# VH-VL binders against q8ne09r852to980: the designs that were tried, part 1

Every score and structure here is a prediction.

Target 1, 129 residues: q8ne09r852to980
Amino acid sequence: KFSDLLNNKLEFEHFRQFLETHSSSMDLMCWTDIEQFRRITYRDRNQRKAKSIYIKNKYLNKKYFFGPNSPASLYQQNQVMHLSGGWGKILHEQLDAPVLVEIQKHVQNRLENVWLPLFLASEQFAARQ
Structure headers, positions and changes below count from the first letter of each chain, unless a header shows other numbers; antibody chains aren't numbered by Kabat.
F, E and O stand for the ipSAE by ESMFold2-Fast, ESMFold2 and OpenDDE, each averaged over both directions (binder to target, target to binder). V2 = 0.75 x the mean of E and O + 0.25 x the DockQ between their complexes.
Where letters were taken out, [cut] stands.

## First folded at step 1 (VH-VL; framework fv_libivirumab)

Design La1
Fold by ESMFold2-Fast, scan of step 1:
Structure La1 (fold): chain C 129 residues (1-129), chain A 121 residues (1-121), chain B 112 residues (1-112)
Amino acid sequence: as target 1 above (129 residues)
Amino acid sequence: QVQLVESGGGVVRPGRSLRLSCAASGFTFSSYAINWVRQAPGKGLEWVAIISYDGSNKYYRDSVKGRFTISRDDSKNTLYLQMNSLRTEDTAVYYCARDEWYDSLEYFDYWGLGTTVTVSS
Amino acid sequence: DIVMTQSPLSLSVTPGEPASISCRSSQSLLHSNGYNYLDWYLQKPGHSPQLLIYLGSNRASGVPDRFSGSGSGTEYTLKISRVEAEDVGVYYCMQALQTPYTFGQGTKLEIK
């Protein structure tokens, strides 16, 4: 279970290392950065704005979220683009919390349905004991 | 090999319409935002419009808003600029230019050959 | 909207000598992500514009190392260390920080 892995620091670190050795750490990094954003209190507007812009610049580009190896389908990418207020807002403005939550859902789906099963079946997972 | 080829230019009187096309080849057209940039005779470059990779977002310079419409047909790998109510000030060579977007980078990495629009009485 | 101003508007250089072109923006082009959204283009006589430098200082593919870009915020410079005959044309800076994208007025480089 993904939630079980998130609550065990040692297992989480093994999963991170597994993804890193497969050059596929971006999903976990994206999920973690959005989770950090969600834990910033609503009263800390400047910190939330800065984190939102950081996430936008790091992940919402053709290298990752809008690229060929995106965790989201083309249809889902279009939904995020529309929810974001369009191309100009993604490139030049901060993203609102609902957009980041939607992105995190797509990232988490690939982590749970592709990467976690591969990790659990891997020799790295067996060797961790 | 990446190529952009504009067509549809011509000579028209003020108030008339023209539709420009930009035919793309050598790359995944549906993955890129594309711009129209124009250049009046003996003058500098002037940005006109952009369309996002999925066609959902369009931005225009103020002087062409309401008169020009940018669109794309990904099934034909073609970009369009519908120009209505043309003015003498719209006389220019019109270029299409691909908007590179990777790692939060933006710049016009490939340009077409241009098509000439002349609006005169 | 962001206004881009270039200087000089024209310069004549003997082959092998250096050339320098400046570009000023009416507001900072430095984004919080650390990138300067300023690009340089060259338009050779009778040709379409071509990309030279992107994001302040990065040379585009195929561009000789005699071309370099520098600067940050509101002040940018394009340098050619040793001008060659094929460098003749009009140089434009462009800000890509926000729409409408805006170009400088252009700098014409001529060989004596």
Scores: ipSAE 0.000, ipTM 0.534, lowest interface PAE 15.3, mean pLDDT 84

Design La2
Fold by ESMFold2-Fast, scan of step 1:
Structure La2 (fold): chain C 129 residues (1-129), chain A 122 residues (1-122), chain B 112 residues (1-112)
Amino acid sequence: as target 1 above (129 residues)
Amino acid sequence: QVQLVESGGGVVRPGRSLRLSCAASGFTFSSYAINWVRQAPGKGLEWVAIISYDGSNKYYRDSVKGRFTISRDDSKNTLYLQMNSLRTEDTAVYYCARGYEDYFGEYAMDVWGLGTTVTVSS
Amino acid sequence: DIVMTQSPLSLSVTPGEPASISCRSSQSLLHSNGYNYLDWYLQKPGHSPQLLIYLGSNRASGVPDRFSGSGSGTEYTLKISRVEAEDVGVYYCMQALQTPYTFGQGTKLEIK
């Protein structure tokens, strides 16, 4: 199960290294940063705001989420953009939790259905034994 | 159910005015750019105007500039097209259509209304 | 304004046969962001237009995989691999690179 892998520190590190050697670590980094955001209590507003802005600046750009190798289809990218209030709002405003959850859903889908099967079938996974 | 419903069409003489409405339901109206597209009887599609999601950008085809005004009231989930100084060439079915918006503009009209008919005749 | 030209203006196909429609723009629709701002629409008789393909090659939600879009710059093609009776209607390409957005003149698809 994907959640079991993510909760095992050693397995997580092997998966991270596998993705890094394939120049595809951004999906796992994005998923992890959003997961960290989701674990910040709603009462710690300044930390949530800072994490939200960090995620926006790092991932919601043409080099990743709105780029050609995005985990989301163009249709899904547009849905996220509109949930955010449009492209101008993405550049200048804090992102709300529902937007980040939607992004994480698309990222997790590619991690679970593309990268995890490749990892489990890889020489790197076999070598970890 | 995601829907757009146009209203306000009718038969008018040249030089008169009409205001078209487009009522949105089933989605967050304030997050989308909306287009007006028209189709004259037996002719092809002709883009008329667009308003950005926040209302800050409005664009028109040249033949309607100064005569038509696109606007939105997000509290009512409604788009408007105020049409002044109507001409016989404005006779068409008018559709509203939801568009996606990115940093470089609007595209992909994925939801369309059924249209409202405007007839301008002397 | 960007002028969009479709070819052919009409075609008749036997069910199960492929169909191909071309669209040419008077200037490149490839933006510096890497996207081609060309969309395809279908208007079935008595119906509103519906989106088929956006940004050159992306199928809209619910559109069968027998529809595909290709091309870049000034030359674009819509292909239907196996035409079905329900595909009859008028097909339009539209550029969304700059306002005013402009449609091609339309291609009428009929079943033989």
Scores: ipSAE 0.000, ipTM 0.519, lowest interface PAE 16.1, mean pLDDT 84

Design La3
Fold by ESMFold2-Fast, scan of step 1:
Structure La3 (fold): chain C 129 residues (1-129), chain A 123 residues (1-123), chain B 112 residues (1-112)
Amino acid sequence: as target 1 above (129 residues)
Amino acid sequence: QVQLVESGGGVVRPGRSLRLSCAASGFTFSSYAINWVRQAPGKGLEWVAIISYDGSNKYYRDSVKGRFTISRDDSKNTLYLQMNSLRTEDTAVYYCARDLGYYDFDEGYFDLWGLGTTVTVSS
Amino acid sequence: DIVMTQSPLSLSVTPGEPASISCRSSQSLLHSNGYNYLDWYLQKPGHSPQLLIYLGSNRASGVPDRFSGSGSGTEYTLKISRVEAEDVGVYYCMQALQTPYTFGQGTKLEIK
């Protein structure tokens, strides 16, 4: 169902507004930024590198992905770090697409299993019709 | 070449203001957090402030909170430090330093430093 | 604020001999992610500081392998296996675990 939501522009906007109302927009923002990165062609190297650095700086920190409210468990956080080549690679180099895809999976899991059910049960969802 | 160059220092009396600039070249300025670090004559290094890559987060040492404001203009590849209500204890060489940390500054190591600009606050 | 204390404050070394500088933090710099947020900088006379070691033990680009960093938690050491004339200056440790970032008071290394 989550894939259906992502393909409906109006429903996606209602979900985004629901998350904003609950001060819980980081998961959807992270998912969207990684999705945008995945759609940049390899030919556009500078744009791709800039987007990768933006995602790294915005989400791969102690306040979000490596923090207490991370969409990933501590074990999964460590796996992402190993997949990245260790902390030094994360700090010094742009993130490879496989690393970002792995992060996006964890973000999507929480969107599907925590936030989407809450949205569907909300007054905001009912009121949209 | 990759460099940072500070300017705007000078000699002022206590209570006055100065605006420091740090001009970046040779790298994508908008992708990095930048710090201000100062050093009083004959003394050690003292961290002053940091601004995130997108300008949305700023942190200051307690002694300058409310007096100093860090900002950036990415269209000019320039970092600023507005210093108000200057005190004699603010006398120092001010360096800007590029931060290879993450958003919200959970890693901070300074791989590129400017040349410094001298601020003297004297009666 | 985290307080950083360096020892010794001054060190005189004959060229070719080793040097060791210690840095102590008032609280652990080991984060739950497994990294120690302690960096080392060198300021040569009349120059800006330069990065030597980051995250406890990683040597910065262009830094000779005679420099090494070690330690964890509250106790850190910078070692120079064979001191050269170009190593003269003041060495600073800095913690970046939390703001405000804080430096040690500095260790001046001189040649005998």
Scores: ipSAE 0.000, ipTM 0.537, lowest interface PAE 15.2, mean pLDDT 84

Design La4
Fold by ESMFold2-Fast, scan of step 1:
Structure La4 (fold): chain C 129 residues (1-129), chain A 119 residues (1-119), chain B 112 residues (1-112)
Amino acid sequence: as target 1 above (129 residues)
Amino acid sequence: QVQLVESGGGVVRPGRSLRLSCAASGFTFSSYAINWVRQAPGKGLEWVAIISYDGSNKYYRDSVKGRFTISRDDSKNTLYLQMNSLRTEDTAVYYCAKDYSEWDYFDYWGLGTTVTVSS
Amino acid sequence: DIVMTQSPLSLSVTPGEPASISCRSSQSLLHSNGYNYLDWYLQKPGHSPQLLIYLGSNRASGVPDRFSGSGSGTEYTLKISRVEAEDVGVYYCMQALQTPYTFGQGTKLEIK
């Protein structure tokens, strides 16, 4: 299970290294940054805003989420854009929590269904112990 | 289903005006930039104008600057092209084309409306 | 303005044979974000243009695997691995790196 992997620090680090060697670290980085945002308490409004803007600037662009190798299909990218209020709001405003959760679901789907199976079948996983 | 339907074309003499409309459905119109592209009889495609998703930015090809005005009414999901001081060289089928935002590619096109400027 | 040049301007292909169309830009279409802003469109006789390939090499939804785009910077190629009767029409490349957006002259594909 993917959530079990994420709760085991040693296994998580091996998975991170596996993705790094395959030039595919962006999915896990995006997932992790959104997870950190979700763990910031609602009382820390300024910190949540700063983290949301950071995630937007780093991932919601043509190099990743809206790029040809996005974890989301074109249809799903369009749905995220609509949830965000369109491209102008993505460029100029912070992203709301429901939008970030939706993005994280698409990222997690590729981590669970593409990268995790490859990791578990890899020589790196076999050699981790 | 995404649809773009142009209207307002016709036959006019040089120096006259026409207003084209493009009615959009099946997507959140207010979230996307929309383009006008034209095609003269037997010729290739020629980009005319773009309007940003919020209407704040408009760009035109040089030959239509000062004569054509692009606008949108998001409450009606409709794009417009006001064409003034028409020239014979403006004779073409006019298409509206949905711009996938910053991707700058046209994922959907209308059926086109014909504009003929003749003396 | 960026000038787009296509070659050939016309080609006739026997069904099942491959076809290749070239597109050159007067300046690089590679943006600092890493994308090549070159798209391919097909206009079938009597129809509106339709998207085939976007950002150099990405196949649009519903476009068959026999279509592929490649290239970077100033040189781009559209390939059809096995031409079918339904592929007849005029193919256009377009740059959207900057306004005005500009199209190639078009390449007419006909069946022998």
Scores: ipSAE 0.000, ipTM 0.516, lowest interface PAE 15.6, mean pLDDT 84

Design La5
Fold by ESMFold2-Fast, scan of step 1:
Structure La5 (fold): chain C 129 residues (1-129), chain A 125 residues (1-125), chain B 112 residues (1-112)
Amino acid sequence: as target 1 above (129 residues)
Amino acid sequence: QVQLVESGGGVVRPGRSLRLSCAASGFTFSSYAINWVRQAPGKGLEWVAIISYDGSNKYYRDSVKGRFTISRDDSKNTLYLQMNSLRTEDTAVYYCAREYDILTGYDYYYGMDVWGLGTTVTVSS
Amino acid sequence: DIVMTQSPLSLSVTPGEPASISCRSSQSLLHSNGYNYLDWYLQKPGHSPQLLIYLGSNRASGVPDRFSGSGSGTEYTLKISRVEAEDVGVYYCMQALQTPYTFGQGTKLEIK
């Protein structure tokens, strides 16, 4: 189970290395950055804003979330775009927490249903003992 | 073996600068946030700064903002603390301590589980 | 900033007897995810701090089951069921809910 993997420090490190060897660590990085954002309380407005802008700049662009290798389908990308208030808001404003949660859901779905099964079937997983 | 080793401490006069280093070995350095924590002689622990696993986020206690800069070089498995405009109240043993940061949110936080032995900074006139 | 207050500031215990240390935060450390971002650290004389408990009640690797953490929100307790000579040192609680991370003032545990 994905949540069990994430809660095991050593297993998670093996999974991260597996993704890195396949040049596919962006999903895990995105999931993790959003998870860090979710830890910041709303009282820490400046920290939340800075983290939100960082996530937006790093992931919500044509090289990742709105690109050909996105974890989201084209339909889901359009839903996130509309939820965000459009491309202008993505480029020039902070993102609301519900938008980041929705993005994390799509990223987690690919980690659980594509990358985790590949990892569990890999020689790297078998060799870890 | 998992280790953090601090260096760069010394005795300096107020207004001078020091650069502390923290060398990591035995673990994947790039997966961890690292904290600087200090302890003045005979006093309690005081958190100084943190840098996220990828270096994108840095946070400081108010009294060192604008004077101290935390940075990391993952190619050398080394953390730095550049300390400018040092004051007598900065006199302390400085520890680096790792925090698992890739999964730092919620259920995945595991505390500061590995600490170095510390390096001593003395600021006196 | 979140203020952490420990009680007592010092205690002396006969080996084999239990010990209890309290920690209070100026605001709740309970996150909406259900976790309490409160850690306990021990600093033995002449040594670096070591992690005992994280997220309120989870024992760190290698920590004996004599140590337990409990509490929620603003009130937390560290208990040692049977104190041993090696347990002497200063105990600190720390909140990790938000930066700056803040420590309590410390509780010195001594053997009678």
Scores: ipSAE 0.000, ipTM 0.561, lowest interface PAE 12.9, mean pLDDT 85

Design La6
Fold by ESMFold2-Fast, scan of step 1:
Formats: structure tokens, C-alpha cells, sequence
Structure La6 (fold): chain C 129 residues (1-129), chain A 120 residues (1-120), chain B 112 residues (1-112)
């Protein structure tokens, strides 16, 4: 279902609006920013570096990924930190692609198993028909 | 242990098809672009195709365009090369090779290769 | 397509002596990001290729310091300061600036 939503621009926009009205846009924003990073051609290294730094600054902090409302459990947060080489590297260096993809997996899990079911049961989903 | 293991090679007649697989282990497969590189008996290395980490970008050498299709299944950590309309000049050992997307952008991990022989 | 030309095509070296291999590209491999997209690979007899040098001059992990890469634009050199028996094989340069990625024809290193 999530893959179907990604291939339909109108459905994606309705899901995005649903998340905005519930003050829960960060998961979709994070997923989308990492997806954009993954679509930068492997040869555009400066663009990939800039995008990874943007993602690190926006999401890898106590306000989101390492905060109380993180999509990842404490165990998974520690796993991501271990993959990143620790806090020093997260705070002061760019992130490797494997770390970003691991983060995206945790974000996608909450989107698929928490937010998508709520969207499908919502008045906003019914109204889109 | 970071590994790539190819399979699916064999002996076929011209005009036939083969599908090669490359199984990845020990790293986050979905984060890397992966290449197919071949080597004809007694010859040098020849790049064949690449697929980006998200599967959205695919590039091929001219001699295989329209005949070969590169694809990936990240749920199985596996890369594929579908080879249609095989020609005798496609006879080679086929390697899969990981392309580092960061500062290296080089083929840092190679498989052991699988042999494709196209012969009448 | 970018054409890669290696020289020499073969060389024989006594262990402990230096070796030098050249690689020329038909157009500059310098990207706007400031990097030269030229890599060096070694294929030992009966083995898969292995990465030696990436981005012109950087040694890959586990590669001995006797290997060094230099050059920029269209002219590159791989040097081995003291050749050892384990260095036997075929050396390839590859440009990774644009597809199709292209290899040089290879340089066979033999030990006397």
C-alpha cells in the first residue's frame, strides 16, 4: 500500500495533508528528504554531501530522531549511532549513505504501520473519493 | 564479511537468454549502486551496466542496450542481469561490483564471477 | 566514450625494484567538484579485480603504502616503490567520470 501511495501524486498529497493536520509531518518529511538523497546520481557527490548534511542537521537531533517521539526505539537509535561512528561524527561530519537508509527504514515502518492505517480510516481519505 | 556472490552462468546457444544473480551480504545493499563488469577469455575488463541504489537510474554499454536489463530486489539483497538475444561476443566471466557512493566512487567490492559461454 | 590508454602493456621487474604504469584519457577526468575520477585495479592470476587507488591518488583500505597514484586531467601514473612477488597480475586504470565507465587495456606485471 505504501508503494501504491508513492506512485499516485494525488493520494500522496492527501496523505501529506492528513499528517499536517495531525502535526505529524516529520516522518514523511524525513522519508522524503532521504529518498531525494538516494535519487541524486552517484556521480553528483557535492550534491549528495550537501543533502546528507541537511538531513543530519534537520533530523538527527533530540528534537526528532534521538528524541522522545522518535520513529526508532532506544535500541534502534543506539544501532544508528553505532553505524554513524558515534555522536562526534553525527554532530561534526557528514553521514554515510548506509546510515541514512537505515534511518529511512525506521521512519517508513512508522509511516506504514501507524500513520497509513489512521489515514485510511480518516474522513480525509473518504472525502478524497 | 562483506561479500558479493554471482550465479546463473552457463553454456547457451546464440539467441538464447540467461539471468545472472548477485547475492550481497555483510552491508546495507540498498545504499549502493552496483555494476556488472565482464571479461572475455584472455581479454581485459569491460564495463556492462550500473544500477543506482534506488533503482531509478540504469546505464548500459551500447553493445548490450536493448538486450540486457539490470534490476535489483532490495528485499532479497540481490542484483540481476537479464541477458536476452545472447551473442558469441557476450562470452565472458561476469562480475558484480559495488560502487561506493561517497568519496570513493570506485568498485571497492567484487564478486568471484560467473562464467557465460555462448556457443553453437 | 572516454578512451583509456595504458603504457606499457607489459613489464618484468626483479623483486625490490620499482615499477611505473601510465594511463592517459582522451578527455579530462577532472570533475567540477575538484576530483579526478581515475581508479586503479589489480587482477591477480585466477582472482577477481581488487581496488588499489581511487580518485587519482587515494589508497584503498588495506593497500600497502608502496603503491601510490598521481596525476590530474588526462595523465595518470601508478607507482610501486618496491615490487613484491604478490604484486604479479594485470593492472587496469578506469575512468569513473561518466558512463560508459571505461578501462585501459591492462598492463601485465611479471616477476623475473
Amino acid sequence: as target 1 above (129 residues)
Amino acid sequence: QVQLVESGGGVVRPGRSLRLSCAASGFTFSSYAINWVRQAPGKGLEWVAIISYDGSNKYYRDSVKGRFTISRDDSKNTLYLQMNSLRTEDTAVYYCARDSPWYEDAFDIWGLGTTVTVSS
Amino acid sequence: DIVMTQSPLSLSVTPGEPASISCRSSQSLLHSNGYNYLDWYLQKPGHSPQLLIYLGSNRASGVPDRFSGSGSGTEYTLKISRVEAEDVGVYYCMQALQTPYTFGQGTKLEIK
Scores: ipSAE 0.000, ipTM 0.527, lowest interface PAE 15.5, mean pLDDT 84

Design La7
Fold by ESMFold2-Fast, scan of step 1:
Structure La7 (fold): chain C 129 residues (1-129), chain A 120 residues (1-120), chain B 112 residues (1-112)
Amino acid sequence: as target 1 above (129 residues)
Amino acid sequence: QVQLVESGGGVVRPGRSLRLSCAASGFTFSSYAINWVRQAPGKGLEWVAIISYDGSNKYYRDSVKGRFTISRDDSKNTLYLQMNSLRTEDTAVYYCATGFDYEDLYFDYWGLGTTVTVSS
Amino acid sequence: DIVMTQSPLSLSVTPGEPASISCRSSQSLLHSNGYNYLDWYLQKPGHSPQLLIYLGSNRASGVPDRFSGSGSGTEYTLKISRVEAEDVGVYYCMQALQTPYTFGQGTKLEIK
């Protein structure tokens, strides 16, 4: 299970290394950055805002989330854009938690349904014991 | 291999029309905003227009508003610029350009350009 | 519209020597998100423009580390630490903070 993998630090590290060897670590990085954002208390408003802007600028662009290798379909990309109030708001404002959670959902779906099965079938997984 | 190939340029008299095309390959065309940028002979670069990835947003420089129309046909991976009421000042090499930022904040890829000459 | 002004308009450099080009904007290009919406392009003779630097200081893919961008707000600089023959061409800055996107007038770099 994916949730078991994410909650085991040693297994998580093996998965991260697997993705790194396949030049495909963006999904895990995106998932992790959003998870870190979700753990910042509302009292740390400056940290929360800065993390949100960092995530937006790193992942919500044509190189990743809105690019040809996006974890989200074109329909899902459009839904995320509308949830954020349009791409003008993506450019000029921080993203709200509900938007980031929706993005994380799409990223997790690819990690869980594409990368995890490949990892479990890999020589790296067999050797991890 | 990402490619943008412009076509449709030519020599016309003032007041006439031309339609430029930009054929794209090597990337998911429908996911990207695309720009037209022009350069008059011996002059600098001048941004002309942009169309959003879904075609819902279009922006133009003031001097071409009402005369030029940007459009796209994602089924053909082709961008268009319909140029009406052409002026001598529109004489330039026209490039299509796109980047990998969602807002098209920079242009990673450019075509080779197509030449438009408007002469009286 | 935001006006972009480049200086100098032309520059002649001996190969291996440094070069510096300045770009000034009529209003700040620093957004509240912390990014400077200023890009640099090079157009080699007979070629299409190519991206060198985006968002103030980030080198584009394949651009040598001898190119660097710096600055914030209204003042930006493109530096080439060791000019090579391949660097000949016209350099343009462009603001992407708002439409219409606007370019500087260009700086021509020539080898002595």
Scores: ipSAE 0.000, ipTM 0.518, lowest interface PAE 15.5, mean pLDDT 83

Design La8
Fold by ESMFold2-Fast, scan of step 1:
Structure La8 (fold): chain C 129 residues (1-129), chain A 122 residues (1-122), chain B 112 residues (1-112)
Amino acid sequence: as target 1 above (129 residues)
Amino acid sequence: QVQLVESGGGVVRPGRSLRLSCAASGFTFSSYAINWVRQAPGKGLEWVAIISYDGSNKYYRDSVKGRFTISRDDSKNTLYLQMNSLRTEDTAVYYCARHYRSFTYWSAFDIWGLGTTVTVSS
Amino acid sequence: DIVMTQSPLSLSVTPGEPASISCRSSQSLLHSNGYNYLDWYLQKPGHSPQLLIYLGSNRASGVPDRFSGSGSGTEYTLKISRVEAEDVGVYYCMQALQTPYTFGQGTKLEIK
C-alpha cells in the first residue's frame, strides 16, 4: 500500500533510490514538493506563494506534466488547466491548494499503480532485508 | 491551406444585434485558442475577446463586457461572436485570429481571417 | 491595462535603406518564464494583419531574414535591414503578457 510506504522512512528511501536508478524520480519529486507545500500553514502566504511558483515552474511544463510522459491523461491535463483559472493564469499567478492536490493525485496514481508494483517485485526490494 | 474565414457582418442600427462566425479549416481547431480583433475605419487594431481551446475560459475587452459573447462549436470548426446592444463605436472590420496557449508559453496570432465588416449607424 | 507606444508613427524610406521602429510598454513584458511577450505584425494595404516577429525576437514562418526584432522589458525595436517595395504597410506591436491584449498605434511605412 502506498500510504504504508509513505509512513516508513526506511522503505520510502529504498523506493526513492529504486526510482532514481530507473531514471523515474520526477513523480516522487513532484509528489514530495506538493506535500511540502501542503504542510506550510495558510498564514505563511509568502512561503506558500514561493513554493507554489517553484512547483509550477519545475513541473507544469512540456518536459513533465504537459509532456508526452505525463502522469496525467490529456483530459486530466485539461482539468488541471481549468482548475488553475484557465489559459494564461497559471503563468501569472500562484497555484491554489486544490490545483496542487489534483496534480498530486495524478502523480500518486502512477506511483501506486506503476512504480510501487515494480519496486515490490524488484531485486532492490528483496535485497533491503 | 490553414484558413480562417469570417462572416455575418452587416449594417445595423444602434441597439441591435449581430452574430459573427469564423470558419476554420486545415488545422485541428480544437487545439487552439481563438481571438477576435477589430479595426475601425482608418484606425488601428483593437483586441476584443479570446476563447480558450476547450471553450472553458473567455476574456473580453472592458468596453464589450456584458454586450458581446464569444463561443465555439468544435464539431463545426466554427467560432462565434454574439454582439448585442451595438454602439456606433463598434463599427469596424472584425478579424478572427489563431492563438496557441500552454502553461509553458503562448504564441502570437499566427493565422488571421480576411475580416467581416460591421457598420453601426443611425 | 498595459499601454503600448510606437515611434515614429510614420516613416518614408528609399528602397534598399534600413528602417527602424520602436515600441515601448507601460510595464515590463518580460515574464518570470524568461519570455518577452511582445509580437510584431504587418498590415499591407487592403490585407489582413500578418505575423512578423513573436516573443520579442523570433521570426515567423516565411518572414525574410531582413526583418529582426530585439529588446526586453519595456523597450523593443523592429528593424528592416533593406526595405523593399512589398514592405509598405502599417506595423503594429502587441503585448500578449496579459489581457486585455493591447496594440501600439501603428507605424506607417511608405516608399520615397
Scores: ipSAE 0.000, ipTM 0.547, lowest interface PAE 12.2, mean pLDDT 84

